# VHH binders against Gliding motility regulatory protein (frzE), part 27

Target 1, 240 residues: Gliding motility regulatory protein (frzE), of Myxococcus xanthus (p18769r270to509)
Amino acid sequence: DISNEVREQLDRVESDLHMLRDDAFRFVRRNDDGINTLHGNLAKMADHVAEARLVPLSTVFDAFPRAVREMSRTQGKEVDLVIENADIGVDRSMLGDVRDALVHLLRNSVDHGVESPDTRQQLGKPLNGRIRIRVRVDGDMLHIEVEDDGRGIDPERLRQAAISKRLINAVQAAALSEREAIELIFRPGFSTRDQVSELSGRGVGMDVVKRKVETLGGSVGVSSRIGRGSTITLRLPQSL
Short names: E, the ipSAE of ESMFold2; O, the ipSAE of ESMFold2 at other seeds; V2, 0.75 times the mean of E and O plus 0.25 times the DockQ between their complexes.

## First folded at step 16 (VHH; framework vhh_8fcz_2)

Design m1 (at its last look DockQ between E and O 0.46; V2 from the best seeds 0.00; counts 0 for: pae E 3.4 > 2, unsure alone 62.1 < 65)
Fold by ESMFold2, look of step 16:
Structure m1 (fold): chain B 240 residues (1-240), chain A 125 residues (1-125)
Amino acid sequence: as target 1 above (240 residues)
Amino acid sequence: QVQLVESGGGLVQPGGSLRLSCAASGFTFSYHEMNWVRQPPGKGLEWVSGISYTGSYTTYADSVEGRFTIIRDNDKKMVYLQMTSLKTEDTAVYYCAKDLSSTHYYDETGSFDSEGQGTQVTVSS
């Protein structure tokens, strides 16, 4: 019969369709597995390239003891520098930015953070001031801390400076916590003013340093205690 | 003994260009920020531009931003100020200076220690 032949052909077509479906699924799965393997291998290669670009921070830190000694003598101070974990690496492209940020912090600590020996004696502190640079890695992020044992940061003086520079008004300043007031050092314009005047608006400030660090994917933090000292922390991706 | 020797000034018409140079000696150049400061006729000192220790960061007064470029070469111990689009109000004696600190978190003020004679820039028709 003709109807029996049609039934058998329909069964065969259905079987062929099931085979095509199964072949298609196997093809897709094989490609997915290959893609996952490729992504894994590419990730390992990217890690190797990133590590090959790393340069020990000692390449910039080795000059710092001499720099601190020179700064200290110019200011009539005695300052010891301690550097920890300088063999940790950072992307070569960031060395200049890291060096400039750290030299800036060292100069601020020596020139203005650490007290004169006479003042330190009156305060019951060791005559030699201390600056400590500590480096560590946390995940993909490099942390560099610069700590001094100087006078610390006075939040009220920062509030007043910000009002004087017209960065905030008195109501805004009064609403800041101590932590928020200390962070004013990072506000744009804290180191420069809008109008030209005698020696106002001078030099490179922490707002410029912070902006550079942020463009590299990092952040800058500060903590301080009056009479005990200050710590500035740079967070940077270890590799770009 | 710190020595800073400025040069490259001169007479130029409005819209013109000049490049100032500053040769440094007597200190470890790379450990210091460098700045240009100017003194217009009959006026006090004005800060113009600053550059960080390796040159990674630069800053400019609003009046010169976009027109002036500060550059340093630590190997040669030189600081430069490339000036373009000059205006009559740019007329001044220009000095380079080290360590004009803008640090504000210890309530400090900057200082200006000039060892050089400066270089005269005159912008006039």
Scores: ipSAE 0.357, ipTM 0.697, lowest interface PAE 3.4, mean pLDDT 82
Fold by ESMFold2 at other seeds, look of step 16:
Structure m1 (fold): chain B 240 residues (1-240), chain A 125 residues (1-125)
Amino acid sequence: as target 1 above (240 residues)
Amino acid sequence: QVQLVESGGGLVQPGGSLRLSCAASGFTFSYHEMNWVRQPPGKGLEWVSGISYTGSYTTYADSVEGRFTIIRDNDKKMVYLQMTSLKTEDTAVYYCAKDLSSTHYYDETGSFDSEGQGTQVTVSS
C-alpha cells in the first residue's frame, strides 16, 4: 500500500541517485586528469634525477696525460695524448667502467700500437706518437673514440692467428672481409701472439670490454688502416 | 725492479676456504690489470682469474667461476684471490701476474712469465 508521500520520497531518492552517479563520473574524470598530471610531474622529476647523476668525463680523464707519459717511458716511446670534449657528462654509475675500458685501450696503444721512435723515423712518421680521445653525444648515446697513429691492425695476421688457435679454418678465413677479420679481436681466446699458449688472450681483453659495454646497452667498434693507426669506438647510453 | 710477492697458501680439506694475497711493488700498480695463474703438480700454467684497473671488470676460468673471487686494493697495491669450496683439483702453486690481455690484437711476440715465487695451495682429505 503506497501513499503519495512515499512516492514523493522515492522520487527524491531517484533524483539523489542520479546526482550521485553524475558526481562519481565527474570525480573519475578529475582523477584521470590528476593522474596524467602526476605522470607528467614524475617524468620531469626523472629527468632532473638523470641530470643530477651526470658527471663530467674530465673527472676520469684528467689523470690520463700523466698515465700515458709513464706508460711511454716504461716502453721507451714518445707519445702525446690529446683529449677533446671531456666536459661532456656521463652517468656516475658508469665512470669506473669507462675509466677501465679507456686505460685498457691506452695501454694497448702505447705498448703495442705506437712504434718506437727509431721505427717511426724509418717509416717517415713524426717521432712522437699520438693518441686522441674524442667525446661526442649523438642523441642519447655517448661516443668515445680512442685513436692512435701507430702500426694499425693487420687483417691477414688476424686471419692466421685465428687459424692457429683453431677458431676458424683456412676456407673460413679466406671468406672474411678485411673488416670482418679485424673484428676477430673481439673473439674470446683470440691472440696475435706468435706462440699459442694456455695464457694467450686471457685476462681482461677486448672481448670482456665489449661484453660489459653491451650489458650497459652500448656497442664497441674498431676501424684500422695498417701503417696508419687504429680507432676503437665505445658507444654508451649517456644515462641509464 | 718489478716485484710480485704471493702469500696465503696452505693445506686445507676439500670444501675449505683460503685467501691468497699478492703484494706489488716497482711499478705503477693502478695502470695494470692483474691476474692469478696456477700450476698444478706436473702440469703447465693455467689461468685462473683477472681483474681490471679499478676492479670494474673481473673474469674467471670456467673451473673456478662461482667459487673464487678476485679483489684488488690500489691504495695498498694488493690483489687477492678469495677461494671457497676448494677441490682437490685446485691443488697448485698460485702466481700473480700483470697485463695478460696486452697480447690481444696488435702484432706482438714473446711470452709472459710470473715475477714471484708463488704460494702453494694443497687441498687434501
Scores: ipSAE 0.501, ipTM 0.775, lowest interface PAE 2.3, mean pLDDT 84
ESMFold2 (binder alone), look of step 16: mean pLDDT 78; pTM 0.792

Design m2 (at its last look DockQ between E and O 0.50; V2 from the best seeds 0.00; counts 0 for: pae O 3.4 > 2, unsure alone 60.6 < 65, grease 25.1 > 24.2)
Fold by ESMFold2, look of step 16:
Structure m2 (fold): chain B 240 residues (1-240), chain A 125 residues (1-125)
Amino acid sequence: as target 1 above (240 residues)
Amino acid sequence: QVQLVESGGGLVQPGGSLRLSCAASGFTFSYHEMNWVRQPPGKGLEWVSGISYTGSYTTYADSVEGRFTIIRDNDKKMVYLQMTSLKTEDTAVYYCAKDTLSTHYYDTGTSFDSEGQGTQVTVSS
């Protein structure tokens, strides 16, 4: 496979150029003019190699409209998906991580976030729920927002869950702001179920997603308002 | 109709290896987290390992970390558990499960509901 061979070669060249850049920096203090020019040129070359390894997020996102349609049908819901700026690229090595995190978020929104049509009618909402994926770049950081217009995340439910799981006591729970309470979903051990059984919430949860994203140099954020919906934001370096 | 068929169990000596398989049908496999759980003799269910939709995230119980490897093949709709350095404590019926123990940020719980018969692993010396 010629395509895989080119990819491997590009990855190797990028690594070599980064190592050369580091060595050139140490040399700078001794021969400034020529070495500074070389350092700058090597950094530009490494950047060009990194750009060649970027793949549009559309390669991952193109399957999402069908996925949301199938999940919605299974749940007896009507959900529209809007994807914005999918032409923005990301390092090929991160595609699986991004795909798996986003499928997780889409399932959460369809299965649990977006209300049934009957409930939406009672609330005066459009009968079709909406999920929006927005991509933007800020510096070298890629921001992917997944927003739904569903029920929103209830911080009191999360406080009560954390108390029952013995992660915090009632005084500690009452001291949490709404934002802090919502962030409990990322805490290791929060996914622990009933303390009576041997099973725990150790599957692939938001704490696992957050850990992986942080290992890649990024972060995960959440914001939500009851009745208005929720937004999960993944922040990732565009290139590794 | 969801079907999960486990296989590959057997009798092995301590220190031995086995590879468990789970064949899935009746659902869109790539849209679901997959897990292995086990039931030791006379004990309740114990979670073993989980793997995300395409395999980018894996997680393991402390007792099996470093010895077991979970793998999925979405083209074949298969989940595998590669077990090495087996111990007598690993003796159990092993079950494959769909979406078990997933945490949803709109609620905080998921019940385990085995769909398959399981496969027996016996480590005896």
Scores: ipSAE 0.368, ipTM 0.711, lowest interface PAE 3.2, mean pLDDT 82
Fold by ESMFold2 at other seeds, look of step 16:
Structure m2 (fold): chain B 240 residues (1-240), chain A 125 residues (1-125)
Amino acid sequence: as target 1 above (240 residues)
Amino acid sequence: QVQLVESGGGLVQPGGSLRLSCAASGFTFSYHEMNWVRQPPGKGLEWVSGISYTGSYTTYADSVEGRFTIIRDNDKKMVYLQMTSLKTEDTAVYYCAKDTLSTHYYDTGTSFDSEGQGTQVTVSS
């Protein structure tokens, strides 16, 4: 009878091995489930932190009505400012860059885009010019549109200016669509190089604004119709 | 009345440093970009540097980038130009300027108006 005892021992060993395999499988499975749960919870925590870092754009925009009023008075113009959806938030670290870009756009619209009341009357426009700042979120991207109802951007003037600044030649200029010609305002050197005078580099241009916005992960667009006005769109990630 | 008063110029040796100041009054300072422009002896005006409304954007002429730093203090209504590694070629009268037409996109022309008397910087052995 020793052969029966050996067989019983082998049966017990086989049973123990099956149990160990099952325990090992359960351990691995529980560990994987726990890791997935932790990853999910960490993702939720990261989302909560990102949301908590957002600051309403109204904190930037609060000064804009006064700024536009003063700019308008200095230029002898009447300009209404309308701001929509300023409660939408943006990462605190972007506030200064957004503020300076928007002030630049507002000054351009008041000083150079919106016509004088006399000119607007002659053109059949409302005497008060209008600038509208509109904010929206599309996915994780923030869109800030600055629209005026002024003279608009003349693509042919931009083509000719780019030729005179030697940024493009006449063949290249003729090949540009109207949209492409208007986008010349973002071209490096457009605002700072003048091939007809001794002055070089002049102030902060739209190429500098675009470069900063792109450094933040965003983009800048322009749309314009002569006589009807212009829209500059800043597109920025809502959080870093 | 817009008023810009430059100061801080002087005589320095090559490689030296100076800090120019510009005191502004008569306008809402924070609503305007500010610039430094210089006039070398016997030459026309040359743009040097510009700074946006809160200082978030700065720009520099190629000849001074890396050596000069423009700073503004909106509370004190001051603009500064920190100059280092000065060269003989930096000798000029330096002017502070409010805005320029080159910073807009509705007209493509360029214009510059100096409001102050300037401050002389002389770099020589």
Scores: ipSAE 0.378, ipTM 0.730, lowest interface PAE 3.4, mean pLDDT 83
ESMFold2 (binder alone), look of step 16: mean pLDDT 77; pTM 0.784

Design m3 (from z2 with S30D; at its last look DockQ between E and O 0.84; V2 from the best seeds 0.00; counts 0 for: pae E 3.7 > 2, grease 24.9 > 24.2)
Fold by ESMFold2, look of step 16:
Structure m3 (fold): chain B 240 residues (1-240), chain A 123 residues (1-123)
Amino acid sequence: as target 1 above (240 residues)
Amino acid sequence: QVQLVESGGGLVQPGGSLRLSCAASGFTFDYHEMNWVRQPPGKGLEWVSGISYTGSYTTYADSVEGRFTIIRDNDKKMVYLQMTSLKTEDTAVYYCAKDLSTHYYDTGSFDSEGQGTQVTVSS
């Protein structure tokens, strides 16, 4: 008698517990859906903030034609600058780094890469030298190529300079391919001239540019052929 | 035509601070990296610090890293060297210089300079 009453109460309690468990599971699932929705909205907001921070590379590049003209006149050279795809954007925080790297490359091309008009005539080249800046996006990465049609980089001079600066020994230098030798321009303290001064190879050189680009998650590449010119490629994430 | 005018040197005690200035004229300042070099008494020139065109990249000699800060102001055509924790071995004439960077076609060298500014660190 009494035992049936207790069993009925226990059955009712068990049923209530199952219903509470089911309600708890439904609550958790609804909260998971809400959390997933919030996560999606936060991701969209982060994307919109990143997009709002992108600035066209033209804000950097607009000064370059004048800069190249001034550099060229100072050096007695004639250099045409061609810029492609300057409307592609980059994170605003990277503009100074990009500008500094590119001005360095432009000065090297004008001052040291592109030959004088008389020399270019002797070499059968167009009298006006050419520097081309080409921008493209590949996935998340911005590629900026700076190409000149100048004298090119001499891998043997680079091997010899590296030996003289004790960056590598003669055995190591002989083992380098031409491509590997050209990569020596990124080594700290590198210089193509012998100088007794402690100032040789100091300042903000290609090794510093490469380090900064790598810190930003990018890379720097070089290709060159003697007599034909050189291309330096900066690869940078478009946004940080 | 090209002029670099250094100033701000003086006599200071060890541990002291000093700020050097370099006023540039006669060239397009924004297109040149800038450097500080120094000449200690009876010794040759010694590179101290360099700064890229907009100031995004800076470099320092090991002997001054953490103590000196190079700064540029392209609008005013000025380069500065903020020196702190000065030591007697920092005694030198300080010069600013343009374009000392490693060039992949050719090397840079000490270009134009002004008269310098004397920094003397002594008890």
Scores: ipSAE 0.332, ipTM 0.689, lowest interface PAE 3.6, mean pLDDT 83
Fold by ESMFold2 at other seeds, look of step 16:
Structure m3 (fold): chain B 240 residues (1-240), chain A 123 residues (1-123)
Amino acid sequence: as target 1 above (240 residues)
Amino acid sequence: QVQLVESGGGLVQPGGSLRLSCAASGFTFDYHEMNWVRQPPGKGLEWVSGISYTGSYTTYADSVEGRFTIIRDNDKKMVYLQMTSLKTEDTAVYYCAKDLSTHYYDTGSFDSEGQGTQVTVSS
């Protein structure tokens, strides 16, 4: 009987198709489980490699007391440097960037932020100025704060300088909050000096530092109070 | 007294290369930002490039970006300007200078200390 033979072949094909379907689903499921396991293990390995690449910030900070002493002597000032949590690490590839940013901040604080001893006496401040570097980690972000107890940043002077340099107009300047005005220090071409020369505001300033920090995935902040001092905060990923 | 001595200039054809040098003395070189500025014939000073204390940050004028490279060697107290793909517009006396950066309490300014080095780009 030919009719019966055809039915038997169709039953065999149907059974084979069911088995192939079940095998295919089982294969996909096990492959997904294996991929998820590999992703988890690779993530753990990446964390261990990142930790091994960290170098203590003391590698950078050890030179700073001598640097501040030299800067202070040149300016006829007395400045105390306090460094906290220098054992915290950072990716070795960022050491130069961190060093150069911090040297720039230290020079600003010693040369221009901290007042002369005579001026500090008249203001009722301790004769020795103070610069404090604090490091902390928040999640995967490294925070480095550089604080001085100097004259502070004057937001009105910054507004006027930005108008003079045509970075903003008077209406835009008046609309800036005090905090926003202080952040003008990060604008390319910014200068507080009234000059006819095109050279003022050039070179490697805070705008360049901020751009590099942002390229690394971080940010730069500033806070200041006239007469009380300023704090610059660098936020960087601890590991790249 | 700050002293900066520029050298390495010369005559080159368009498309050529030169490397300028600047030897520094009279200050603590490591704690100062360094720059190159230039003065084309009959014109005022133009800023060319700047480099941070250890060289981690560099900046360039738009007219030279991609063609010039600034380098420093703090052990030798030297700054270099590697120039490639030179154009006739690059003809100028080149000077090095310290501390042109913007300070958030105050500003920097240019003080030429050396006599510069002449670069002439001509067919």
Scores: ipSAE 0.351, ipTM 0.710, lowest interface PAE 3.3, mean pLDDT 83
ESMFold2 (binder alone), look of step 16: mean pLDDT 80; pTM 0.817

Design m4 (from z2 with Y31W; at its last look DockQ between E and O 0.71; V2 from the best seeds 0.00; counts 0 for: pae E 2.7 > 2, grease 25.5 > 24.2)
Fold by ESMFold2 at other seeds, look of step 16:
Structure m4 (fold): chain B 240 residues (1-240), chain A 123 residues (1-123)
Amino acid sequence: as target 1 above (240 residues)
Amino acid sequence: QVQLVESGGGLVQPGGSLRLSCAASGFTFSWHEMNWVRQPPGKGLEWVSGISYTGSYTTYADSVEGRFTIIRDNDKKMVYLQMTSLKTEDTAVYYCAKDLSTHYYDTGSFDSEGQGTQVTVSS
């Protein structure tokens, strides 16, 4: 009979179709697995390359104790430097930027922030000033804090300086909170003036440091209490 | 003793180029920012340019931006000012100076340690 033969052919075709379907699903699954494996391997390679580009911050920090001693001696001060987590790394391409920012902060603290021994004695502070550099990593970001126990930043002096530099008027200055006033140190006009006869406050200021850090994808912050000291925080991507 | 010795000045035509040098001694050069300051004829001192400790940060007065380049070499304890597209208004005695930047606690000041070098831009 013809009917049985046709049914047998249809059964064979159906079986073949099931096999092809199964083969197709296996092919898709293996291809998807391969793509996921490749993505994972590329991520691992990227991590290894980034780690190979990192150099320990000790490359920068090792010179700092001697530098602080020399700066302190020149100023007739006694200053202790404490460095924490110097083994943490940073992209080699940023070493100069990090060094220059930190030297600027160290000079500011030693030369201008930490009080003379006589003044510290009168204030009931330890005769030896303290500067602490702390490094930590939070996700992809490197945080470097430079803290001193000096005189602190006086927001009223900054308001008055900003008025005298014509950056803001008296009404604007009075409206600033203490935090906002302290952040005036980052305003461009504080380190650059247009007056021909005045040279003080020229050169590389905190506005230039902040601009460079921001072009690297980071930020700069300040925290200060009069009489207690100041902390400047540099936040930078660990790798570029 | 801090010593800063400027050199490289001279007479040059408008549009010309000149490179000034400053040799430093008597202090730990790499721990100080460096600057160029000039005094035009019959006028007071004006700041020209500044450079940070390794040279990663540079600043320029508006009048010279794009025409002058400040460079330092800490191994040789030298600061340079590469001047291009010179104008008659650039005529001045040029001095180098250390530590003019404003720190957030206080500010730096100019103290003339060298003799300066004369730059004259004229036809």
Scores: ipSAE 0.538, ipTM 0.798, lowest interface PAE 1.9, mean pLDDT 84
Fold by ESMFold2, look of step 16:
Structure m4 (fold): chain B 240 residues (1-240), chain A 123 residues (1-123)
Amino acid sequence: as target 1 above (240 residues)
Amino acid sequence: QVQLVESGGGLVQPGGSLRLSCAASGFTFSWHEMNWVRQPPGKGLEWVSGISYTGSYTTYADSVEGRFTIIRDNDKKMVYLQMTSLKTEDTAVYYCAKDLSTHYYDTGSFDSEGQGTQVTVSS
């Protein structure tokens, strides 16, 4: 009968469709497995390439002791430099950025942070000022701390300077915590000195350093206490 | 002891180019940021551009950005200012200066200057 023949043909087609569906599932799973394996291998290769690009920070730091000695002598100061964990590596492409940021911090500490020996005696501090650079790695992030035991950053001077430069008003300034006030050093165009000439607050300052570090995927922090000193912390990806 | 000697200025037509040079001596060049400042006729000093210790960071005044390029060579103790697309407003005596950056304790200041080099942009 025509009816029965059509039913048998439809049963055969249904069976073929089930088999095709099963074949398609197996193909998709195998393709997913292959893609996952390829992704894994590519990730391993990327890790090897990133590690091969690292160079020790000692490459940057080896000239710093002589530099600090020279800066100190020209300023009539006595400053000891201590560097910890200089064998930790950083992406070769960031060496100049790290060096320039650190030299800026060292000059800040020697020229303006650490007090003269006479002043340090009056304050009951060790005659020799101290700058410490500490490096560590936390996950994929490189942390570089530059600490001095100098005069510290005065948040009230920063509040007053920001008001004078019309960056904030007196109400806004009074609302800043000490931490927030100290972070004003990162504002573009900011200076602790009153506006006198077109040269004030220009050049490559902390705002430029912070912007570059942030462009590289990092951050810059500051911690300070009057009379005790300051710490600037650079956080950077170890590899780009 | 500190000396900064500027050169390379001259008379140039609007739209022209010049390259200024600054030779440094008497200090450890690589430990100082370097800047160009200028003094237009009858006006005070105006900051133009700055460059960090190895040159990783450069900054420019709004009026010159895109037209001027600051370059340093620490081996030769030289800083340069490549000027293009010059305008009559760029007419000034140009000086090289060290350490104008903002410090987290205090602002740097104009510490030393040479005689400068005259740039005149005129039709």
Scores: ipSAE 0.518, ipTM 0.790, lowest interface PAE 2.2, mean pLDDT 84
ESMFold2 (binder alone), look of step 16: mean pLDDT 81; pTM 0.824
ESMFold2, look of step 17: ipSAE 0.421; ipTM 0.739
ESMFold2 (binder alone), look of step 17: mean pLDDT 80; pTM 0.813
ESMFold2 at other seeds, look of step 17: ipSAE 0.531; ipTM 0.792

